# Miniprotein binders against Heme oxygenase 1, chloroplastic (HO1), part 9

Target 1, 212 residues: Heme oxygenase 1, chloroplastic (HO1), of Arabidopsis thaliana (Mouse-ear cress) (o48782)
Amino acid sequence: SKGFVEEMRFVAMRLHTKDQAKEGEKETKSIEERPVAKWEPTVEGYLRFLVDSKLVYDTLELIIQDSNFPTYAEFKNTGLERAEKLSTDLEWFKEQGYEIPEPTAPGKTYSQYLKELAEKDPQAFICHFYNIYFAHSAGGRMIGRKVAERILDNKELEFYKWDGELSQLLQNVREKLNKVAEEWTREEKNHCLEETEKSFKYSGEILRLILS

## First folded at step 24 (miniprotein)

Design y3 (from x3 with R32E R36Q R39K R46E R47K)
Fold by OpenDDE base, look of step 24:
Structure y3 (fold): chain B 212 residues (1-212), chain A 105 residues (1-105)
Amino acid sequence: as target 1 above (212 residues)
Amino acid sequence: MELIAEMLEEIAEELERLAEELRREGRPEIAERLRQLAKEIRELAEKLRRGEVSPEEVARELEEIAMRLFEIALELRRGRPEIAEELEMLAFALAWIAWLLRKAE
């Protein structure tokens, strides 16, 4: 029996490949021979990304921490938590003389949506929870670290550091989620999987802030 | 684009590291598949630096590589769950880079 997390990741990978190809085909139709826009991250855009990310992580971590719901209780203190790390990084930016922006629409929208799901739809909420942490641990880590290196004079941010081996931390969360999902109906599992597209969209809108 | 090329090179280096680990563990076929993907990624990174390929073409190729890497990770999940997790992370990193390439245009 393949664990439910394998199903989740398969759906996520399929969304990345299928939906992006369709977006690219739409964009290529509108792009005349414009010089390849250089992907040039800014400190301002990067700060927006960090602030909106922090709002999302604060929201997730508070929901899980305060919850007495058995499903959410299994995901306390995973070692993947990022809110505190992001707080430390944002304090460093203040010390460097940067103005910390307020959360923007992407972060606020996602945070609010997560709150609504947490109360009404635990399976959908768990989809977001897992995909947010996994997306950061994968693409977010690689991209964000390289951006930080380029724009912050090789500063390593706490956002990209974990207390322990990241692969093991993710594996532990996988095992917990697989166990929780063993009690779910196929309909509940499918409902969780269907929420993956929204998680991808909301996470993408926050990641795009790096380019703003 | 240079920053993206550097990210791709780092992913390729990690794939080679994992390939060498798998080779030492007696899985040379999987190791060779990973080395092949690492080579393809480096070639794409270099073409991207030179402007020999469009960001969209690179994005498509990276998505294909990501899928192939994900399939390898699935094969390793039972025997080497940690390596499988690392490979899946790298696969999704490639997928997000592909997404960023399309959003930069």
Scores: ipSAE 0.736, ipTM 0.877, lowest interface PAE 0.8, mean pLDDT 89
Fold by OpenDDE base, fold request of step 25:
Structure y3 (fold): chain B 212 residues (1-212), chain A 105 residues (1-105)
Amino acid sequence: as target 1 above (212 residues)
Amino acid sequence: MELIAEMLEEIAEELERLAEELRREGRPEIAERLRQLAKEIRELAEKLRRGEVSPEEVARELEEIAMRLFEIALELRRGRPEIAEELEMLAFALAWIAWLLRKAE
């Protein structure tokens, strides 16, 4: 029996390859004349990314920790938690003399949306929960680390470190989510899968802050 | 563009590491498929550095590579779930890099 997480990843991969290609083809046809904007990340843009990311992780982790809902209780202390790591990194930026910005609209909007989903729609909330942690562990780790190396004189941030093997931590979360989803109806599973596009949109808006 | 090229090289190096592990475990065919993808990624990184390809062309090719890598991960899931997880992370990393390339234009 293929676990539900395999279905989630199929939907996610399909969204990346089909929908992003169509958006890019539409934008390139209209912007024939603009020189390829040099992707030049800034410390200010990167700090906005970290602050908005922290707000999202604080929101997720607080919801999971405070919840008495059996589905959410399975996802306590996964080892994927990032809020504390981000707090340490942001404190390091203060020690370096950087002003820490307030959360931007993307972070605030996503945090509020997650709170609303957690109360009303557990299956949709779990979609966001899983995709946020997985997206960071995959592309977010590689992109964010490389940007940090370039703009922070090879400073290694805690945001990109885990206590243990990241592949094993993700596998453990996969097994838990597969087990939780065994009790779901096909309609509940489909509802979770349908929320993937919104998760990608909100996560993408935060990730784009590194280019700002 | 240099940062993206360096990210792609790091992904290619990780794929070669995993390919060598799979070769040692007696999966030489899958190892060769991963080495081929690593080669294609490095070739794209080099073309991107030289300006021989557009960011959109690179993004499209990275999405194709990401899909092929994801298919390999699915084949490994039953026998090597940890390696499969690492390959899926790399596949999604390529997909997010492709997304960033399109958003930087």
Scores: ipSAE 0.808, ipTM 0.913, lowest interface PAE 0.7, mean pLDDT 90
Fold by OpenDDE base, fold request of step 25:
Structure y3 (fold): chain B 212 residues (1-212), chain A 105 residues (1-105)
Amino acid sequence: as target 1 above (212 residues)
Amino acid sequence: MELIAEMLEEIAEELERLAEELRREGRPEIAERLRQLAKEIRELAEKLRRGEVSPEEVARELEEIAMRLFEIALELRRGRPEIAEELEMLAFALAWIAWLLRKAE
């Protein structure tokens, strides 16, 4: 039996490839008049991204840490936690003389949604939890590091460093989530999978701040 | 555009590293498939730098490469779960870059 995380990644890959093609076709019809936003990341846009990311990770990590729910307890201290790393990075920006912005609407909205899901819908919450950490570990790391290198004179941020091998950390989380999902009904599994589109939407809105 | 091209080149380099590891482990066929994907990514990065392809065309090709890479990762999952995880991360990195290319248009 294929583990549940394989099902999650299949759904995720399918959403990336099919829904993005449809969005691109819809946007190309409207974009004839908008100047191609030059991919010119700014420090201000990047700081908004980091602040909103920190709010999301703070929210996830506090929910998991404070939870007595058996499902969430399995995901404590995974080594994927980012809130502390982001705190260190934002402190470095302050030391460099940058003003740290307040969280924007995308970060606030996602943080609030995660809190609501954590209480009411554990399967949907786990979808977001897994996809947030995985999205960062994959594309978020590659994109964010390159943007940081360009705008911060090759400064390597703690947000893109892990204590250990990232592939092994993700594999450990996969094994835990596979085990947790063995107790789920097919309906609960499907409900978790159906939440993937929302996870991508909210994560994408935060990632887009890098281009702002 | 240059920044995205640099990201794509780094992904191609990581694929070549993983291909060399798989070759050493006695999986030359899978290693060759990864080298082919790395080559295709570099060709796309270079075309993107030159403005020979639209960001949308690059995004479509990257999504196709991401799916092919994800399929290879699935094949490796039983015997090489760590390499499979790295390949899946790279596949999703390509998919997110494709997404960003479309949002910058």
Scores: ipSAE 0.809, ipTM 0.913, lowest interface PAE 0.7, mean pLDDT 90
Fold by ESMFold2, fold request of step 25:
Structure y3 (fold): chain B 212 residues (1-212), chain A 105 residues (1-105)
Amino acid sequence: as target 1 above (212 residues)
Amino acid sequence: MELIAEMLEEIAEELERLAEELRREGRPEIAERLRQLAKEIRELAEKLRRGEVSPEEVARELEEIAMRLFEIALELRRGRPEIAEELEMLAFALAWIAWLLRKAE
């Protein structure tokens, strides 16, 4: 396909749409009783999702802001920044009388991993950076905004607002990442595709907090 | 289940909006493909509200629809990159909903 970002999108889509059959095993799958899906979000679970999300965005955005690394400079001021918008939202929750929870393992684990990548593997860090914003624009926006409407009396959180057209903001960053990746070897790209799978798994565990 | 059905209906509405935009631009065949996907999503949402389908069946159908939508986005990437980006976001939203349905156990 055209550009490295599309390779990452293909890998991530394959991860989400892969069948549950065990690869390389030839076993008859037993019939199991299936529980009813438990889709009952609470404000408490939603706050855990917001707090862990904020920890991840604080991590990404501070690393980019404080960096003198030329490649990271390309990713400043994208219009996708979420940390300040989440800060505003959490202040609103405090004003409503809610206690703001401490970050939980999904957010803390990912934040620590991102700090390590930023120092030891900048190519992977940039890929995680992009995929985190894309995952929010897709899953976070369509799922998280709807949950907020249902449990917060139609409150419109800042976390789901952008200045400008979201699709255009994502495309601008896509083009920057494609340009940066032009000089990467096939091996470096393949490594970053493995990291793309990790980024979506980490993002999924944070999104799942909505159901906790 | 009602919340999931509402998410699916919002995604279908967005697909219908994009389909109309593509139809106005002289791309009626792609527009019809998007309208067909939106119809499938709406029918799935109604079945879910009525309890006529299991979460596992919903997840499977959403994954199939997401892949078909991703293919349409790829076709549009060169000529209409902003619409392609919106379609990819919607495809991944469907895939995330399916993933959460499988994990709710």
Scores: ipSAE 0.803, ipTM 0.891, lowest interface PAE 1.0, mean pLDDT 86
Fold by ESMFold2, fold request of step 25:
Structure y3 (fold): chain B 212 residues (1-212), chain A 105 residues (1-105)
Amino acid sequence: as target 1 above (212 residues)
Amino acid sequence: MELIAEMLEEIAEELERLAEELRREGRPEIAERLRQLAKEIRELAEKLRRGEVSPEEVARELEEIAMRLFEIALELRRGRPEIAEELEMLAFALAWIAWLLRKAE
């Protein structure tokens, strides 16, 4: 690893590429297994995905802009912001005659967790911030854009558009996070690696709403 | 499964674009490694369309390809950080597709 973000990416990739990458499979043996649909997305499931995603981005972006969290100043105006883009998309759905659903448990749970983290554990909050935007830029973009093409007659949602070059925007945030983490102890970094695993679980639960 | 095959083909196309950029910049060995991964992804997409592989087998192979792609991104991180970022996004896109395939089974 060349910096802390690289440590997070390495740990996350290693978890995804081993037989034990299916953490839900390993952790759900003692509880009732949740069913998932076949890979046949619907507009209703897609709307749940967008609404829960918007709740998470509203949460992140409000916290970053809030003067009560001055340590977040480096992460303002990254060009990655998604909440307003999602608002535009949801207005388009209303114009097409769809009812916008209420947020569901995946989005509400993550939003609440992020609010708690921002107050009690700013280092972990910043790591969740990075991992949420990265997950969208990777999986969300490749999966969510293609689903929209299929079920929405090739509609190009604003959620998958950026002003500027996405890889540059992500690289800028990576550099800022690496710099902030230079002051962190090994124990603080290890804690954030554990939080990185949680971020992927929460993000996964929102992404699977596409199949709900 | 057609939707999954289309996602895989789009990722392969991006890899081919990045491979050509690296070739033009005098890095033909890395470019060829990306083209080989793109070829593997396209072949996997075709097998999936023909029903020759299960979604579980596809997920397993995508995870292997994602790790190999991630390793190439690490090699480029210092010299070409923006390309490394694009490759990491594609590697994790493959990992997320594999994750969803396992959840549907």
Scores: ipSAE 0.842, ipTM 0.920, lowest interface PAE 0.7, mean pLDDT 86

Design y3 (from x3 with R32E R36Q R39K R46E R47K)
Fold by ESMFold2, look of step 24:
Structure y3 (fold): chain B 212 residues (1-212), chain A 105 residues (1-105)
Amino acid sequence: as target 1 above (212 residues)
Amino acid sequence: MELIAEMLEEIAEELERLAEELRREGRPEIAERLRQLAKEIRELAEKLRRGEVSPEEVARELEEIAMRLFEIALELRRGRPEIAEELEMLAFALAWIAWLLRKAE
């Protein structure tokens, strides 16, 4: 059966492909004039990505565990939690002699926005919650893990490890969100689809730090 | 471009593993569709290594492949929800790689 998560995934895929393809075509030169893009990640940019990601996961996971937000109780202990895994990874970087940077604007801006949503717009918060974990499981995992293998001498970060099967963990959260959304009006669902676009943009700006 | 080509080859390898699982379960038509997508991804990776494609061409091809893969995932959602989830993750990985390619430089 079609659930609300399927609607969000459809909207997000259209944003990644149809709408971004239209924007890209308008902003590109002809093929004859375009150079090959440089793609050279650095450890410094990667650390910015991890630190800003951690700020976002700290924010999400603290809110979910907070007894003052009982609305989110269904989303506790999903097995997707990333903050502690990132803490372990950042300790490893410190042990290797790296300096851990301060959070930057992408992470700080998204963290602040999520705190506001958690109080004022719980439906939107739940949708951002889901979309953040899904984006990591897809793009963050495939891009971030490969970059780490290349720039960190094949280091396997805890950020890309789960206890259990990732697809099952995501399926469990999908089922919980679909059940919660059964009581939402079409207007409420459409609002959350608009918020899905924002989640894509915020998540993209954090992922892009890998190139910074 | 070598790093992007390796990401694409890893995605293709995962698609091939899922295709074999579907073949063993009696779904050879869907399995062949996944193998064809994996082949297209590997061919694109080789073109990247040879300098035969621009970043904009790569992004456009990845976006098309991602949409086709997403459609297969939707077909499997009811019967094989965990495989559908894995395919959606791979489709969105391709879409994110394309997005970053358009933002690079």
Scores: ipSAE 0.807, ipTM 0.896, lowest interface PAE 1.0, mean pLDDT 86

Design y5 (from x3 with L100I)
Fold by ESMFold2, last read:
Structure y5 (fold): chain B 212 residues (1-212), chain A 105 residues (1-105)
Amino acid sequence: as target 1 above (212 residues)
Amino acid sequence: MELIAEMLEEIAEELERLAEELRREGRPEIARRLRRLAREIRELARRLRRGEVSPEEVARELEEIAMRLFEIALELRRGRPEIAEELEMLAFALAWIAWILRKAE
């Protein structure tokens, strides 16, 4: 079907391909760019990534659980919830003797923005919700799991484990969002498509912590 | 670059598993298209390990492959929604790996 989620995924794919390529060319042409050291992931950067990610999932999942909006009830208990999984992982890091850092600007900024959306723009909040979980299930899983294998002696973090089939869990959320969006006006849908760009930016800044 | 090549090989392996599933379900043309994409990804991983391509070139090729994979996922959305979902996840994983390559260069 030509549901609203398909519209969002098309916009996201364009951002990830055509727009990403154009932005990369501009950044490469900048004389003021500072070259970074050859990328070698570190446990410290990875922990910043996990902590900022957890702040975002804590925010999403608490808002859904505490919600007054009937529409949000459809997004409870999706099986995608990550905050508890990350809590378990961070406890493991403490047991290994690592210090757990405080959240940094990427996570704090996105958390604050999501709280604003939940109160002022519930449709945009639901679209960010979907885009965040999808991004983790796709790029987060493939990139983050492999990094953990390399730097944590093949530790399999709970952050990359789901109860059930991940593709089915995502399909269920896609169907719920498509149903909710059936009553949205073209203007409301277009607004949420614009918010997809912000979700890409915020998610990218958090993922970038793996590179730090 | 070894880490990126390992990610690419894992994605190619998943595409081959999905291609075989689609072949067994009577969709051999789509299965062949997925196997072709998997071969392209493995070749990129090999060239990346050997230093035969720049990270920027790999990123550009991955972005093109991601678009092609996304199109296949759309074709399957109505008939095989869970496979379409998996293909979309893999397409976006490729796109995010390309994003990393552009940032880590």
Scores: ipSAE 0.838, ipTM 0.916, lowest interface PAE 0.8, mean pLDDT 88
Fold by OpenDDE base, fold request of step 25:
Structure y5 (fold): chain B 212 residues (1-212), chain A 105 residues (1-105)
Amino acid sequence: as target 1 above (212 residues)
Amino acid sequence: MELIAEMLEEIAEELERLAEELRREGRPEIARRLRRLAREIRELARRLRRGEVSPEEVARELEEIAMRLFEIALELRRGRPEIAEELEMLAFALAWIAWILRKAE
């Protein structure tokens, strides 16, 4: 039996390749020969990214920790939690004399949406939960580390470190989610899969802060 | 563009590491496929640094490589779930880099 997480990743990969190609074709048709803006990450943009990311992780982790819902209880203490690591990193930025910005509209909007989903739509919430942690563990880790190395004089942030092997931590979460989804109807599974586009939109809006 | 090229080189190095592991474990065919993808990524990174390709062209090629890498990960899932997970993470990293290339334009 193909686990449900395989279906989730198929949908995710398909969205990345099909929707981005269509957006790129639309943007390339509207973007005259503007010289490719050099991606020049700033500490200010990066701090906005970290603050909004922390708000999202705080929201997810508090929902999971405080929940008595059986589906959410399975995802306590996965080792993928990032809120504490981000708190440590943001404290380091304060010690370096940086002003920590308030959360921006993208982070606030996503945090509020996650709270609403957690109460009303567990399958949709689990879609966001899994995709946020997986996206960070994959591309987010590589991008964020490379930006931090460039703008922070090779500072290694705790946001990009895990207590354990990341592949194993993700496998453990996959196994848990596969088990939880065995009890779902095909309609509930499809509803979870349909929420993937929104998860990518909201995550993309936060990731865009690192480009500012 | 330099940061993106460096990330692509790091992904290619990780693919070569995983290919060597798979070779040692008796999966030389899959290892050869991964080494091919690693070479393609390094060539894209070099072409990107030289301005020989547009960011959109690189983004399209990275998405193709990401899909091919994801297919390899699916083939490995039954026998080597940990390596499959690492390959899927790298596939999605390529997809997000392709996204950055399009949004930074």
Scores: ipSAE 0.823, ipTM 0.920, lowest interface PAE 0.7, mean pLDDT 91
Fold by OpenDDE base, last read:
Structure y5 (fold): chain B 212 residues (1-212), chain A 105 residues (1-105)
Amino acid sequence: as target 1 above (212 residues)
Amino acid sequence: MELIAEMLEEIAEELERLAEELRREGRPEIARRLRRLAREIRELARRLRRGEVSPEEVARELEEIAMRLFEIALELRRGRPEIAEELEMLAFALAWIAWILRKAE
């Protein structure tokens, strides 16, 4: 039996390719020859990204840490946690004389949605939980590190460092999630998979802050 | 555009590293497939820097490469789960770069 995480990855890859193609077709039809706005990352936009990211990770990690629900208890201390690393990075920005912004509407909205799902819909919550950590571990680390190198004079942030091999940490979480999902019905699995589009929407709204 | 080209080159280098590891482990066919993808990515990065391709064309090509890389990861999952995970991360990185290319337009 193929593990449930393989099904999640298939859905995720299909959404990336289908939704991006549809968005690109819509945007290419509506965008006249506007010169490609030069992606010029700013420290202000990047700080908004870090603050909203921290709010999301704080929300996830507090829910998992405080939960007595057996499904969530399996995901304590995965080594993928980012809230503490982001706290260290934001403190470094303060030491450099930057004002730390308040969370924006995308971060606040996603944090609140995650809290509501955690209580009402464990399968949907696990979809968000897993996709958030994986998205950061995949493209998020490369994009964010490259931006930080450009705007912060090659400063390496803790947000992009793990205590261990990232591939092994992700593999361990995959195995745990596969085991948890063995107890799910096909309907519960499908419900988790259907939530992937919302996870990508909310994560995309936060990632867009790095482009501002 | 330069940041995107640099990220694509880094992904290509990582694919070549993983291809060399797989070659040493007796999987030369998979290693050849990864080296092909690395060359395709580097060519896209060069063309992007030169303005020889539109951002939308690059985004479409990156999505195709991402899917092919994901298929290779699935083939490796049972025998080399760590390498499979690294390849999946790179596949999704390409997909997010394609997303950035479309949002920066």
Scores: ipSAE 0.828, ipTM 0.922, lowest interface PAE 0.6, mean pLDDT 91
Fold by ESMFold2, last read:
Structure y5 (fold): chain B 212 residues (1-212), chain A 105 residues (1-105)
Amino acid sequence: as target 1 above (212 residues)
Amino acid sequence: MELIAEMLEEIAEELERLAEELRREGRPEIARRLRRLAREIRELARRLRRGEVSPEEVARELEEIAMRLFEIALELRRGRPEIAEELEMLAFALAWIAWILRKAE
């Protein structure tokens, strides 16, 4: 039997592939070379992405650290923590003469939602927790690291560095979440699968800042 | 677009590394499937650099490759969970790159 984390990954993959494909379907009238998307990342957009990301990680990590909720104790020192790494990176940007923007709506909206979940729906909060770290480890790492290399003269940001083996850190968190979910009813699991869709959309809006 | 092509090349290199690990551990059939996916990704990167395909068509092909890679990760989840985790990360990285290609204006 598949674990609950795998159920969430299946939902997320369907959102990424089936739903994206349906939305993106187009017709063309020409055999000639089709138009290509034109995108050039900017430091301003990248900084918005980092700042909004930091607000989300500040929120997640403070909630976990300050919680007396017994289930959260298993998630306190995963090795995936990003807030302090982002603080180091933003200080580097300041030292290089960049101005650090204030958080924008994508980060503020998600941070507020996560605070509400932590109080009202701790199971959903843990699922958002996992999905946020997984999305960073996958897309955030591959897209964000390459963008930094291009626009920052090959600077290696701390945001893309882990102490230990990333795949093992993720596997450890997957196992903890699967264990916690063993006591959940089908209804509770289905609710968290619906929340996985929301996590995908919120994470997409933050990633979209790289395009701005 | 050169930046996207570089991301794709990096993912293909990781797939080749994992394929070699699986081959050494007695899983040559899965290793061949990963190497085939890596070749498909490199082909897309070359076509994208040359402007021979639209970003939307590349996104569609990446989404198909991501699904196939995700299925391989599922096959390995029980026996090789750390490798399955790496493959899932790469599958979702491809899916997010496809998402970028569809959203960039």
Scores: ipSAE 0.832, ipTM 0.911, lowest interface PAE 0.8, mean pLDDT 87
Fold by ESMFold2, last read:
Structure y5 (fold): chain B 212 residues (1-212), chain A 105 residues (1-105)
Amino acid sequence: as target 1 above (212 residues)
Amino acid sequence: MELIAEMLEEIAEELERLAEELRREGRPEIARRLRRLAREIRELARRLRRGEVSPEEVARELEEIAMRLFEIALELRRGRPEIAEELEMLAFALAWIAWILRKAE
């Protein structure tokens, strides 16, 4: 048997293959086509990506730390926390003379949605929590770290560093979520699988900032 | 596209490291499958740098490789959960790189 986290990973992989290709077709129709050689990462786009990401992590981590909801207690102090790491990175940017932009719509929209979920739909909130950290540990790390190396003279940002072994930190959170979800009905699980699609779309819009 | 090729080569290098670990632990068949995937990724990176394939073609092939890598991670989930987690991260990294390629085009 797979466990519930693996069900979410199957849904996310399907989104990355079938729906990703379909959305690419729709974007070609409704967005000006970009030549493949046009993408050159900029510090400005990268900073927007970091700032919107930080707003999302601030939101997640404050909700978890301040919550009286017992299930959220299992997800405190996972070692995956990113807000403080990003704060350190943004201070470094300030010290280099960059201006830190205000959050933009992708980050603000997701932050607001997460606040609503935390109050009205804690099961969905926990699933978004997991999917956000996993997406960063996978794609965010490989894409974002390489972009930083390219545009920041090989600077190693704290955003891509963990205290301990990342795979073990993720495994621990997977196990906690699988245990919590054992008490969920099939309908509750299916609802969270639908929320995985939303997490993919919201995370994609934030990652898209790195292309600007 | 040079930046994308560098990302792909880094992922291939991590797959080779994990393959060697699995080979030393007595799992040579899985290790060979990972090294095959690493070779496919490096070939895609090479073709992308040379302009021999479109970014859309690379994205489609990366999505297929990601699915195959995800399947290997599932096979290892019970016996080597930390390696399975690393492989899942790499599979989804490939999938997100493919997403980037489709958006940049």
Scores: ipSAE 0.847, ipTM 0.922, lowest interface PAE 0.7, mean pLDDT 88

